# VHH binders against Protein DOG1-like 4 (DOGL4), part 52

Target 1, 232 residues: Protein DOG1-like 4 (DOGL4), of Arabidopsis thaliana (Mouse-ear cress) (q84jc2)
Amino acid sequence: MSKMRNLVEEKFLEFYESWVIQLELYLHQLLIAHNNNTMSETELRHLISKLTTHHKAYYTAKWAAIREDVLAFFGSVWLNPLENACSWLTGWKPSMVFRMVDRLRKSRVVLVEAQVKKLEELRVKTKFDEQKIEREMERYQVAMADRKMVELARLGCHVGGESVMVVEAAVRGLSMGLEKMVKAADCVRLKTLKGILDILTPPQCVEFLAAAATFQVQLRRWGNRRHYVTHS

## First folded at step 6 (VHH)

Design v85 (from q59 with S57T; framework vhh_6qgx_2)
Fold by ESMFold2-Fast, scan of step 6:
Structure v85 (fold): chain B 232 residues (1-232), chain A 124 residues (1-124)
Amino acid sequence: as target 1 above (232 residues)
Amino acid sequence: QVQLVESGGGLVQAGGSLRLSCAASGRTFSSYAMAWFRRAPGKEREFVAAISWSGGTTFYTDSVKGRFTISRDHAKNTVSLQMNSLRPEDTAVYYCAASGELFYISDTDEYDYWGQGTRVTVSA
């Protein structure tokens, strides 16, 4: 299942490592902001904006990369095995972030009734959007299996079916379908993240973003302790 | 003065090892990303390795992966580069650098503070 790195993988690996190093720098700033109650609302909004821009930069780079090679994201060489095992359609599962939101109910800045209602409405909508994408992926997997079986049967019966161009065209078709579904999943992620940030106050946004960044950084650290560098 | 001071450079034979250290003075860099760059004679500065503020994330240029290891000690305000299996092409002046906000780890313009450099010569 593992493969040697191609140019898209090498380029995105460099981008991703830089992106994670910057995420850790922002996490440090978020932790300082959370523990320092003297920061102004303007200063907190500026920090939140930096994190929002950082996440948007990730999706901009990702969508450029999947246009070239979407399959690189289903067995990502820039992610350790634990990070890959925890992936839902090449990224985090949107509904899981509400577990982090639940921590805010126990924080020093308590959620008001209006926020609780809006967060529950967003949670329901996010789960609905997830299920829709899961159904689309299931349909794609069935179609992909049917197409692959037809191609295998053709190759077994006809020597002419060995055309490199025909095989390449089929692979491109499969890749385009996967690209569409990955982008759909990423759109749910971005809508969910934006929705949460729009509902929360700046101090609550800082706490939420700190929790999310901490989880991402820790997951990487846990997985890296079990991952050995190979020259395969 | 805020300074980064490199040490540990010298002459070593191909296949040998060397450990570079970078000590920060004038302030702590606990909230900064740290990196090592090198410049061979007649060439531009090139990226070697970087480490996040927490030490949890590292990045290496392909030519040194598996041979070099970057690490940091927050208590001592230092960053180190352990260089193993050295090659003649690793001959360069090595610089440590620090950035409080980073977008491209390999871009020299991203770094706010720089050391004076320590010379490493690898003989064939």
Scores: ipSAE 0.042, ipTM 0.583, lowest interface PAE 5.3, mean pLDDT 84

Design v86 (from q59 with S31R; framework vhh_6qgx_2)
Fold by ESMFold2-Fast, scan of step 6:
Structure v86 (fold): chain B 232 residues (1-232), chain A 124 residues (1-124)
Amino acid sequence: as target 1 above (232 residues)
Amino acid sequence: QVQLVESGGGLVQAGGSLRLSCAASGRTFSRYAMAWFRRAPGKEREFVAAISWSGGSTFYTDSVKGRFTISRDHAKNTVSLQMNSLRPEDTAVYYCAASGELFYISDTDEYDYWGQGTRVTVSA
């Protein structure tokens, strides 16, 4: 057993660093498209498709990693402390993206009545799904605490080679429930993102994705610069 | 501009029922999500129930789920809260609120328009 960063954490850290660099490149392209209005509808759809694929790649990699070690995603080593503090069930809180959508109301791209209606319905549904998951997680944590305490009490009195295998089995059992909850939360995230993109026009999608990527990139920069004072 | 006026509050015994109504005037509220909030003495406003712009989705705080029903009538520009099986802890001033075209459910800061409130007192 290792007390250092495990293999899953090392592999996902390498993946995530590359993924964020590519996100920053896409953000640059989104900002150019948004600010200069220089792209055709076909070019905008292609850019939106690149971002959608990029986000799908993240969840593909994440789900592979949590199958191996879901606990790596609670207090992730590839995230700074500010990013970890802002996490809700190992990622962004689904309802938070509607603050990015709210920017569209203040933009020069006008939302039509049919879009506003669909966005409002999606917002309400997202909040329902979010609170349902929070209640399920609360019930899981209560059950987890009772089970963990009983197992820790039992295993603490039997130190030896066989106790290592029993501890491994207990940890796997406890983490399977967390994997299910994390995947449920990720499904709400993906449904919310897809729902918003399906409602918006290509220019509105570009503005929304630019706002979301800007927030993610800035949150990472703010956290990386915390408590480090630069004197000129 | 949307202006909201609540009515239907009063004194009722535990286990009783009350129907609160919120009348909207000015711009039609058909493009607004509507909600009810309450404020008990000495406390901040808390979320009670919400109904979406279309009326197709409703949301309730757990303490009132199954007892309260929110509904809206677009033709009359009204939102109603039917309160059944009332409890002493439901005692509060009840406020009708309207959200703009992009709705936030439970945050008081997200609502653009508020009524003056109607008082509900539930006796033990």
Scores: ipSAE 0.000, ipTM 0.124, lowest interface PAE 18.2, mean pLDDT 79

Design v87 (from q59 with S54R; framework vhh_6qgx_2)
Fold by ESMFold2-Fast, scan of step 6:
Structure v87 (fold): chain B 232 residues (1-232), chain A 124 residues (1-124)
Amino acid sequence: as target 1 above (232 residues)
Amino acid sequence: QVQLVESGGGLVQAGGSLRLSCAASGRTFSSYAMAWFRRAPGKEREFVAAISWRGGSTFYTDSVKGRFTISRDHAKNTVSLQMNSLRPEDTAVYYCAASGELFYISDTDEYDYWGQGTRVTVSA
C-alpha cells in the first residue's frame, strides 16, 4: 500500500529540497568563478567556505533527524530511486570522490607531485576507514539477523503490554546502533572532503567542488527523469 | 583574551567516576563546537568526545561509548564530561577544546582554542 510520511520524513524532505536548491545556486557561482577568472584568492576562499558551511549544515540537520528516526534514511523519501540505489550507508561512498579528482587530473588540471602524493595517502586512509565501517556494518547486520529478528519474531506471538515494551526496547536498540554507524560513515565523508580541500589550491578547490556539485545535481536530475526517458 | 579552564581531575579507583568541567571566559562559546581530548604520557592527543554547535549531536570515541557523557550549559558557558566505569587506560591529561568551524570532529588541528588540561589518574 501507500507509504505515509512521518513527521521526521516530511520535515527533512522540506529541508533537503531547500538545501539542494541552494547547492545549485552555489554551483552556478562556482562555474562563474571558474569560467571568468575575475575573483581574487580571498573571494575564492570565501566561496569555498560557503560550500563547506553548506555541507556542514546538511550533516547537522541529518544527525538531528537520525536521532529521532534513523530508519527514514534507509530508503529516503526525499531521494529518488537512482539516488537511493547509489547510496552507501545513507550517503556518498567516500572513496568515490577520488575518481572525481582523478578525472580532473586526466582533463589536464595540473597537480604538483607533492599534491599527488598527499592525495594518494588520503585515498589509502579513506579506504581503510571505509572498510572498517563496512566490517562494523556487516557485524551489525549478522547480529540483527541472528539475534534481534529471532527475538522480535518470538515477541510478535505474544500481544500485550509486556511484549509491546520489550519490542519497543529492541527497536530502540536497533535504531541507536544504526545511528552510530551512520554518524561514523558521515565523519569519514567530512574527513575525506576536508582532506582534499586542504591539499588543493583555492582555484583547484573551486574546480573540484564544481565537479562534485555537478555530479550530485545531475544524478538527481537523471533519476527524476527516469519516467520520461525510460519509454521503450 | 579567550580562555578555557578545565577542572574536576584527580585520582580515582578503577570502576569509579569523575566529572570534568570546562569553563569558557573572554567570549561566549554558544556558537562553538566543544570537545574533550586526552594525552597519556609519551602519546599524542586523542579524541574523547564532542558536542556540536547548538548542541543536540554528541560524538564519542569507541573506547568510551556508554561510559562517558558530554553535555553543555549555554547559560554558564561550560561543557562537562561525566566519566563512569573508569579504567586504568583512561589515565591521561584531559583537554577542553573549542572551534567556531570544524570539519573533522576528532582532528586536533580543527580546534581554535585549548585549555591547559586537567590530570586524571585511574589506579589499577
Scores: ipSAE 0.000, ipTM 0.111, lowest interface PAE 16.5, mean pLDDT 79

Design v88 (from q59 with T58R; framework vhh_6qgx_2)
Fold by ESMFold2-Fast, scan of step 6:
Structure v88 (fold): chain B 232 residues (1-232), chain A 124 residues (1-124)
Amino acid sequence: as target 1 above (232 residues)
Amino acid sequence: QVQLVESGGGLVQAGGSLRLSCAASGRTFSSYAMAWFRRAPGKEREFVAAISWSGGSRFYTDSVKGRFTISRDHAKNTVSLQMNSLRPEDTAVYYCAASGELFYISDTDEYDYWGQGTRVTVSA
C-alpha cells in the first residue's frame, strides 16, 4: 500500500508540473488577447474553451488520484508550503474568485447592471455552498474525536488479528469520507467557475481568467522563491 | 521556420561544471515551454529538466535535482542548463526542446521543436 501511495504522488507530481507549465502558456495567450484587444469573438471563445478544458483535465486527474490516495492531497508534495497553507479542502476557496471579478470593475469593458446582479446572486450561492461543505468538514473532524474512534486508535497499538483488521477498516472508511468531501468541494469550484464564465462576455472572461491564472502563478513563484519554515 | 541551436557542450572532469545554452531563431519562444532531454550511449532519450513560459515553474528528474538549474532569458530568447557536480553518468548528448501545448512534461512526443544536440562527456 505504501508503494501505491508513492506511485500516486509521483504520477500526480509529473501531471501537476505539466499542468502548471501549460497554465502559464495559456496565461501568456490571455494577456496578449487582453492587452492588444485585436482578437475576434470566435478566437476569444476558443481560448476560453482551452482554459475550461484545462481546468476540467485537472479535476479528472485529481479525482482519479484521490480514489487511490486522498490523503496525498492534504499537504501535497507537488505544492510548496505557501500553496499548501492557502489551500481550502485541497484547492482554492470558491468565494475567493469573486476577488478576481472585482478587477473587472477597473477594466475598459464595464460590467452592465444585469451582469452585476447575476454575479452577486452567484456569489451568495457560492458562499452558501462553501459554508455547507465547511459544516460537513467540521462534523467529520468532530467524528475523528468520537469515543469509539479514540478507542480503536488505542487498540491499534496491540497485537491481534481482529483488532488490527477493525482499525484498518475504520481508517479506510475515514479516507472514503474525505474523498467524498473533496469531490463535493471541487464540484462547487467547477460550478462557480462555469457560472462566472456564463455571465461574462468573452473579453471579460479573458480578463477574469488572466487574473485568476496570474494569481495562481504568482502564488507559486512567491512560495518557491521565499522559503517558509514551520516553527513550533 | 523555427530552429533551436544548442551550445556549451564539451569534456569536463567529474565534479566539474558546464552551462548549456539553447538559442531560438525564426521566432521567439516566449509562449513555449522549454525542456532539456539527454541520450546517453546505449540508452533511450530521457527527460532532464523543464521550465515554464514565465520561468516561475521548473521541474527536474530526480537524478539531477540539486545539481542542475534550468533558466530562461526572454530578451535573448534563450534557455540555459547550469550543470554542477557533474558525474560520469551525466555523459550524454543534450537536446533542447520546445512545446506550445503539452500534457506530460517528460514525454518526448509532447515537444514540437528540437535542437540537434550538444555532446557532454564527463571523465572519471
Scores: ipSAE 0.011, ipTM 0.489, lowest interface PAE 9.5, mean pLDDT 83

Design v89 (from q59 with S30Y; framework vhh_6qgx_2)
Fold by ESMFold2-Fast, scan of step 6:
Structure v89 (fold): chain B 232 residues (1-232), chain A 124 residues (1-124)
Amino acid sequence: as target 1 above (232 residues)
Amino acid sequence: QVQLVESGGGLVQAGGSLRLSCAASGRTFYSYAMAWFRRAPGKEREFVAAISWSGGSTFYTDSVKGRFTISRDHAKNTVSLQMNSLRPEDTAVYYCAASGELFYISDTDEYDYWGQGTRVTVSA
């Protein structure tokens, strides 16, 4: 299974590097649209659609990869240590994007009261969904501490067929459980992103997406510089 | 992808015991939360018991708590329901169900795979 794990890491590393390069190109387009305010609403909607499709492509590739090796996503080789340290269940914490929405308060395009109310409702729903997943994570940790798992760990030192089979089944069960939990978290991420974009006007969507992409790109650059000040 | 086959149903007298078994085929069965549901004639399908993927957590409806025990055997790829102190109101068709969720949910819509059912009749 180590050869299969290496292949998943290699394939996703190649995918992710290309995906980030394209994100930087889209960020450039978002910043031009935001700073010059020269695009029509139709052009802005088209740009927003490109970003949405780009994020959808990420989750399509991610879900295919975690089906093969979900553990690769908990200490990802395609992410630097700072990016990994800022992850919540293999990705961005959904409620944190509302901090980027709060930056729209400082934009020249003001949020109307109806938008503020809908964003508050979405924030509450998102936090509730996060807490549900966190409760499942706690139950998962309790299951990991279960006496049966301790007994299986003891049996794992023996190469006897039946004991090995039970340990293998338990390990596969753990991985499949993590896959379901990661997918649940990703669904909250996608619902939150779609919800925000549905509430915002196209110029506000551009500003929001630019802020989010800027943070992601800068976090990567800051983390990549760590190797120059800390010995490996 | 997952096939569930129930067995162990039958006729039993009140106060008696039955052990239901659910045999699963499919690569990912060991990662699934498993549950037993039942449907009495003319009634809706109701939750009976559930067991987490690890077997470390079990859940029961109040009417069977203390009488029924759910367990799983990863080596045999089975989940079992030990039914003790059976009552006439336990008469139903019993279904095993599998959910890809780690967290137990009593909602029928959360279960991806279902067996065809096994009949349990408890005489007075």
Scores: ipSAE 0.000, ipTM 0.106, lowest interface PAE 19.3, mean pLDDT 78

Design v9 (from v1 with T104D; framework vhh_8fcz_2)
Fold by ESMFold2-Fast, scan of step 6:
Structure v9 (fold): chain B 232 residues (1-232), chain A 122 residues (1-122)
Amino acid sequence: as target 1 above (232 residues)
Amino acid sequence: QVQLVESGGGLVQPGGSLRLSCAASGFTFSSYYMNWVRQPPGKGLEWVSGISRSGSYTTYADSVEGRFTIIRDNDKKMVYLQMTSLKTEDTAVYYCARYSWSGDSYQHFDYEGQGTQVTVSS
């Protein structure tokens, strides 16, 4: 498919492909747990723990990669165009998980009042954290139009060793700012996921994780199907 | 034309070892995640193991973890499955399979080979 020149992109493409394939395998285990009702609470907790560890492994790999090249995560080559179109600051939008819980509640998942209250409190906190990050990203985008940044960009057009050093320092500063925002967004994602799983019972966690994994895997398949049809 | 050709199966006693091989042709082998799947007598397909493009990441079914090792050689366009401590439950036709994201279902392989029979019996 795509030819890669950037080592971070090449390595993360291989990692991400493997990570999503493993997610699909875990999805099948979640569907078995849901359909058979034969698993003990201990077995369900073990499966939930595997999924939690799997998601943490993703962020460990991502944060190592963005330290080297955060821009690789904006319009990522390991994501198809549909996945990229559905991305919010290099990943899923944290508040979307509450819509998934609401959808499950309308089907067969019965929540007690204490759980509903805790979910609403978590929803409000998550939305607040999202808005803080969105304001930071807005400030970042506005700052790119600042006179100082325009001056630095113009210096990059000059021939000379001193100019390249100044431009490289400026680009490093921009990358560090984006890295900070991406990590902040990922922290909100992890805290939201942990919060949901702490509120739900193990069987409810299995249903939630199955719904989330199904959507993620299916979005990838739909996008790849469209891509192959148009580029074949 | 995409082709996957398995070999290395046979009859072994419980506790024995076998090494399966898969020769790939007709596609850019180093660009695909590769898998081993198996079909026990009278049962459906069961995913066994997978390996990433360069071999940096591997995954195993719980039933074979610690007993099987998947490796690949991109220069030779080969995937291998090293099987140790074989059990009667491992008896199956083993298939090499190429992963595809274009499908809609659990069977996410777009090409499978002809298979190689592994029988574990005394």
Scores: ipSAE 0.615, ipTM 0.842, lowest interface PAE 1.5, mean pLDDT 85

Design v90 (from q59 with A33V; framework vhh_6qgx_2)
Fold by ESMFold2-Fast, scan of step 6:
Structure v90 (fold): chain B 232 residues (1-232), chain A 124 residues (1-124)
Amino acid sequence: as target 1 above (232 residues)
Amino acid sequence: QVQLVESGGGLVQAGGSLRLSCAASGRTFSSYVMAWFRRAPGKEREFVAAISWSGGSTFYTDSVKGRFTISRDHAKNTVSLQMNSLRPEDTAVYYCAASGELFYISDTDEYDYWGQGTRVTVSA
């Protein structure tokens, strides 16, 4: 109710709500394009470009926000509990999008063998990149548990200019490490999305993007119903 | 040393054609988005065209759609811009750019490597 939000949380909540509304509008256009085989290749490329730009806008806004308060993304007020439970390092798990790709492999729009091979190679590389990020996060968690950080936090309980500065420096260092980790994960997400779109034809890109957007929108709707029932 | 070197610029009559080429050295750009930007006299640098790392997706600014074609050759480590039906308004210095970490965007800040530029002059 009366909880005063952090400015970063308030600003990103407003951004995210409008971003999701626009995603739903783009999803409608993708579904029309998928069901209507009359669109030219140029028109399909333009629609794919709009989705690519839309996702790019999300990461531009996110990276600006995490520069100010990365912790807002680990307990996101703009996401329902189900969306938060499904998050991997503040977003979708990159390898999971290959489940959307698997739907294309079984669709009437048949992937050629060369595309299947490239998608499998990309999937393997994506999982490798995920494992690298997971190892970095493990190293970060070990550093967080370091006795020196615990001691610095304890010293911050004593009011005084020097101890306050030491605690502020420690908190900034922890936030910078976490920001670097989140950006690294986002770069894997962007490279994975780019790689898939580069391998697929424009009609296949439309089908893939429609599947991905449908999953994101439905996950939000399912989580909102559960949250409403448990909270209201 | 990583370098992008443009070639193919020059003077051409309105309605004519030019083919710009960008050669990359010092590393392969097979995983990079490649793009062309231009800067007209008295104006800011603007996006012209981009091609995905695989060559499967191409993007154009509205004023050049249907007239310009971007393509790439992975074996030669080059990207090309075929410019047809040139107009005096196309007069500019054309720059080749590469981005490794991000999928295509028209924002200049998203590009990690830039060429020195090649001058294109279209006379009326």
Scores: ipSAE 0.000, ipTM 0.129, lowest interface PAE 15.0, mean pLDDT 80

Design v91 (from q59 with E101Q; framework vhh_6qgx_2)
Fold by ESMFold2-Fast, scan of step 6:
Structure v91 (fold): chain B 232 residues (1-232), chain A 124 residues (1-124)
Amino acid sequence: as target 1 above (232 residues)
Amino acid sequence: QVQLVESGGGLVQAGGSLRLSCAASGRTFSSYAMAWFRRAPGKEREFVAAISWSGGSTFYTDSVKGRFTISRDHAKNTVSLQMNSLRPEDTAVYYCAASGQLFYISDTDEYDYWGQGTRVTVSA
C-alpha cells in the first residue's frame, strides 16, 4: 500500500459523484427524446454521442486511477454496498446489458431480423470474452495460494530488512496483474456497448441508453436509501 | 531488442500434422499472453489460438478446436502450436504474437509484438 491510496480514492470519489450527476442530466434528455419523438435523427445521434463520450471519460479517469491504486476499485468508497454487490471485476457484467436489449424486443420499438442476428452474434462473442477473463481471474487467485506465495511468506520470517523489500515487490507484481485484468474487463465493456449502439437505430439507441442509465441511477438511489435508514 | 521467430512451417498433405514453434529473444515473455494468427492469400489476418501468461488458459477459434493444441515453455521462452488433421483451408502464413495486456485476445490491435510468419501449405 502507498500513502497515495487515500488521495486516489478521494480524487475518484469527487470525479464519480460529478460523473453520476451528469449522467442523470443526460438521462433526463434521453427520456424527453424517447417520450416526445420531437428530435430529428441528427439531434438523436448528437445526444447518443454525448453519452458515448461520457462513458469514455469514465474509463479514461478509471484507467489513470488504477495505474496508481487498482485495489481502490475492489473496495470502492464511491459505491454503496448494493452497487458493490452488483459489481463484476470492478464494474458492470458485460452480458447483463443484453437484458436491456431484450426489453427493446418486447417494447413497441421493433427490431428487424438483421439486427436480431447481429445482436445474438454480439451476445455470444461477449459471453465468450467474459468467460475468458473469468478463467484468468480464477487462475490468478489460485496462483496467489500456490508454492511461491508460501515461499514468500517463509522468506519474510527468515530475513530481517530484506524481507520488507521482497514483500513490497510481490505486492506491486500482484497489483500489476489485477490492473491488466481490470483493463481487459473494461475493454469488453466498451466493445460491447459500442457494438450494441452500432447495431441499433438512433431511436433504439436512445431507449437502450435510457434503460441502462435508469437502472444505474436507481440502483444507486436504492442502495443509498438503505444506508440512510440503517446508519442514520 | 525484441524478436519473435516462427519455425516449423512447410508443405504437408491433408490429414497430416505440423508443429509450429515461436522462439522469443531479447527479453522474456513470462508475463505476456501469446497467440497464433494466420493469413490466407486474399484474406484478412484471423485469430487461431492463444495461451495466457500462466499457461493455465487456452483459447481457440472454432475451425481449429479439437485439431490444434497451443502450449508454452517458460524456461525456453517458446510457444508451440501442434496442428493435427490439417485441411487445405488451413493453408496460410502463421504469425506468433505477444501481448502485455489482457484485452480482446482475438483482436490483432491488442498485440504489441509480432513475428515475421511461417508458411504452411496443405495439399489436397
Scores: ipSAE 0.000, ipTM 0.107, lowest interface PAE 18.3, mean pLDDT 80

Design v92 (from q59 with G100S; framework vhh_6qgx_2)
Fold by ESMFold2-Fast, scan of step 6:
Structure v92 (fold): chain B 232 residues (1-232), chain A 124 residues (1-124)
Amino acid sequence: as target 1 above (232 residues)
Amino acid sequence: QVQLVESGGGLVQAGGSLRLSCAASGRTFSSYAMAWFRRAPGKEREFVAAISWSGGSTFYTDSVKGRFTISRDHAKNTVSLQMNSLRPEDTAVYYCAASSELFYISDTDEYDYWGQGTRVTVSA
């Protein structure tokens, strides 16, 4: 709702800053676990569970917030400009996490052939789901530029009870469609993350999660620094 | 036993600057998030700023953004708050706090360890 817009942004900003600080604390624990080969499988599974719960908490909070104001997630005030520029449908692009998986091939922990096959199958499935969402977003953008929507926008410039009602109904419909697409993208993200963790052993999961968290934290740091970039 | 000790408070005129420091003893807080809270006379404890264990993430309350800067020094086991362009409304006792787990950075209940506070008075 429009009257709740600033409150939604303010509340989620506080949540997100806390969530990122907690992610850094978990990253510290993951790095210790990665460098300590004496940790039991039970201890590693517990740490992995903490990270999984942390990511689920993010989506629980996000879905509550987008129900109130989905547009707050396009150009988010809790993200720096670099983080916003790297976003795909309000978050990380699912297929990009397979770049973190590629690091496992260069680590002390090696992937067996069965895992490589399952990860490749998951990568293909993830890209397929990603492309479906991209096609839906393209259709949404085309619909927004449709002649009828353009005419409704012009009508909204002429104040009248009936025209105002029609324009407001159209805007609500567009917001609902956008919320559906964001949730669909988030579902692909969660399925991809779960799929990878289900294929990997606990030590491999720790290494993967450490790589992913390191990238997220570093991207935020890079964006928060002043960079004079001269590239040919 | 774990202790957080604040220092650097004092009396300054509006527009002035102060640097607060928090020193940890009894253990290293390298794996903890650190924060500053303040309590003005007759008010409840209010969040001011927080910094992650690595120093890579910071969060500020709106009233101090652009004026205050939180930082940490792992080698000295300290966290600092640089306060610039001070206003009379910044008058308060400032507390250092530490937590190993956070979900709501501004909630006092999220913090495991607290200092005794250092007084800051800003005259008009």
Scores: ipSAE 0.000, ipTM 0.336, lowest interface PAE 12.1, mean pLDDT 81

Design v93 (from q59 with S52R; framework vhh_6qgx_2)
Fold by ESMFold2-Fast, scan of step 6:
Structure v93 (fold): chain B 232 residues (1-232), chain A 124 residues (1-124)
Amino acid sequence: as target 1 above (232 residues)
Amino acid sequence: QVQLVESGGGLVQAGGSLRLSCAASGRTFSSYAMAWFRRAPGKEREFVAAIRWSGGSTFYTDSVKGRFTISRDHAKNTVSLQMNSLRPEDTAVYYCAASGELFYISDTDEYDYWGQGTRVTVSA
């Protein structure tokens, strides 16, 4: 009926639109900080903290929402088609952030040998965690073709309240499994971001966060423009 | 057509306060967001503050956060900007803007309707 009947989708759409607007404003601050070499380490750390808090707020809201309806995050209504096409298990692929670090090396960021070594160690660890989650997703998808899916299909052919209740319980079980997987992926994302920020100096953190925010804002802008042109 | 009319501009001493108001009139008014932008002498137009019409969520540029407060009145179709602890660098022409739909709240090109502007001068 109503496209906004799903309360989780409605609430998260409102949250996400506001969250991205605030990210754009933070991006402007990061760009100013990057071009201002008089800004103190304390001021830079404060700005980095604002970005870190902003990203944590996203995951806090997301985890509350997926507890209610994890499927809303697969093909999300608050993301344009391009953003949805670029998602890996409802978000960015953890290893992607290292490509942004590599780009920083070509700009004006000078990484010392110790940082390069730590970043490579973190990259290997992140790839391992990412592959572990991919194997879990494969097992989940295979399990859907097993007993659970077969039983859901069979019970769906029977009429009655008891059959409906059993099907609903099984569907809730599938949703809970998917929720755990999404949370595991988000934990890898947060762990990877924290790891990078811990290795980088405050000026390098500002440049990294500016690159990441720029990419996210531009990806949304590119996708929105395509949608406008295509449907206008 | 929507018409935006600003009021409340003037001359004020550093550390002082000023309240800007913007009234929307015309045909049935429908808006996604209303915002305040400013243009200082010799500078480009910059975002100051915005409010989402339905939810009332507020957004501020860093330099005014904690000093300026944007608010709305649905019944009067007005948006106000309370400006406290004014600084000489706040001297600018302030513009009210409205949009029926936008992608980025701080982007000038996203706004469909604009007021004529009201001058704010903050003396040292």
Scores: ipSAE 0.000, ipTM 0.438, lowest interface PAE 11.1, mean pLDDT 82

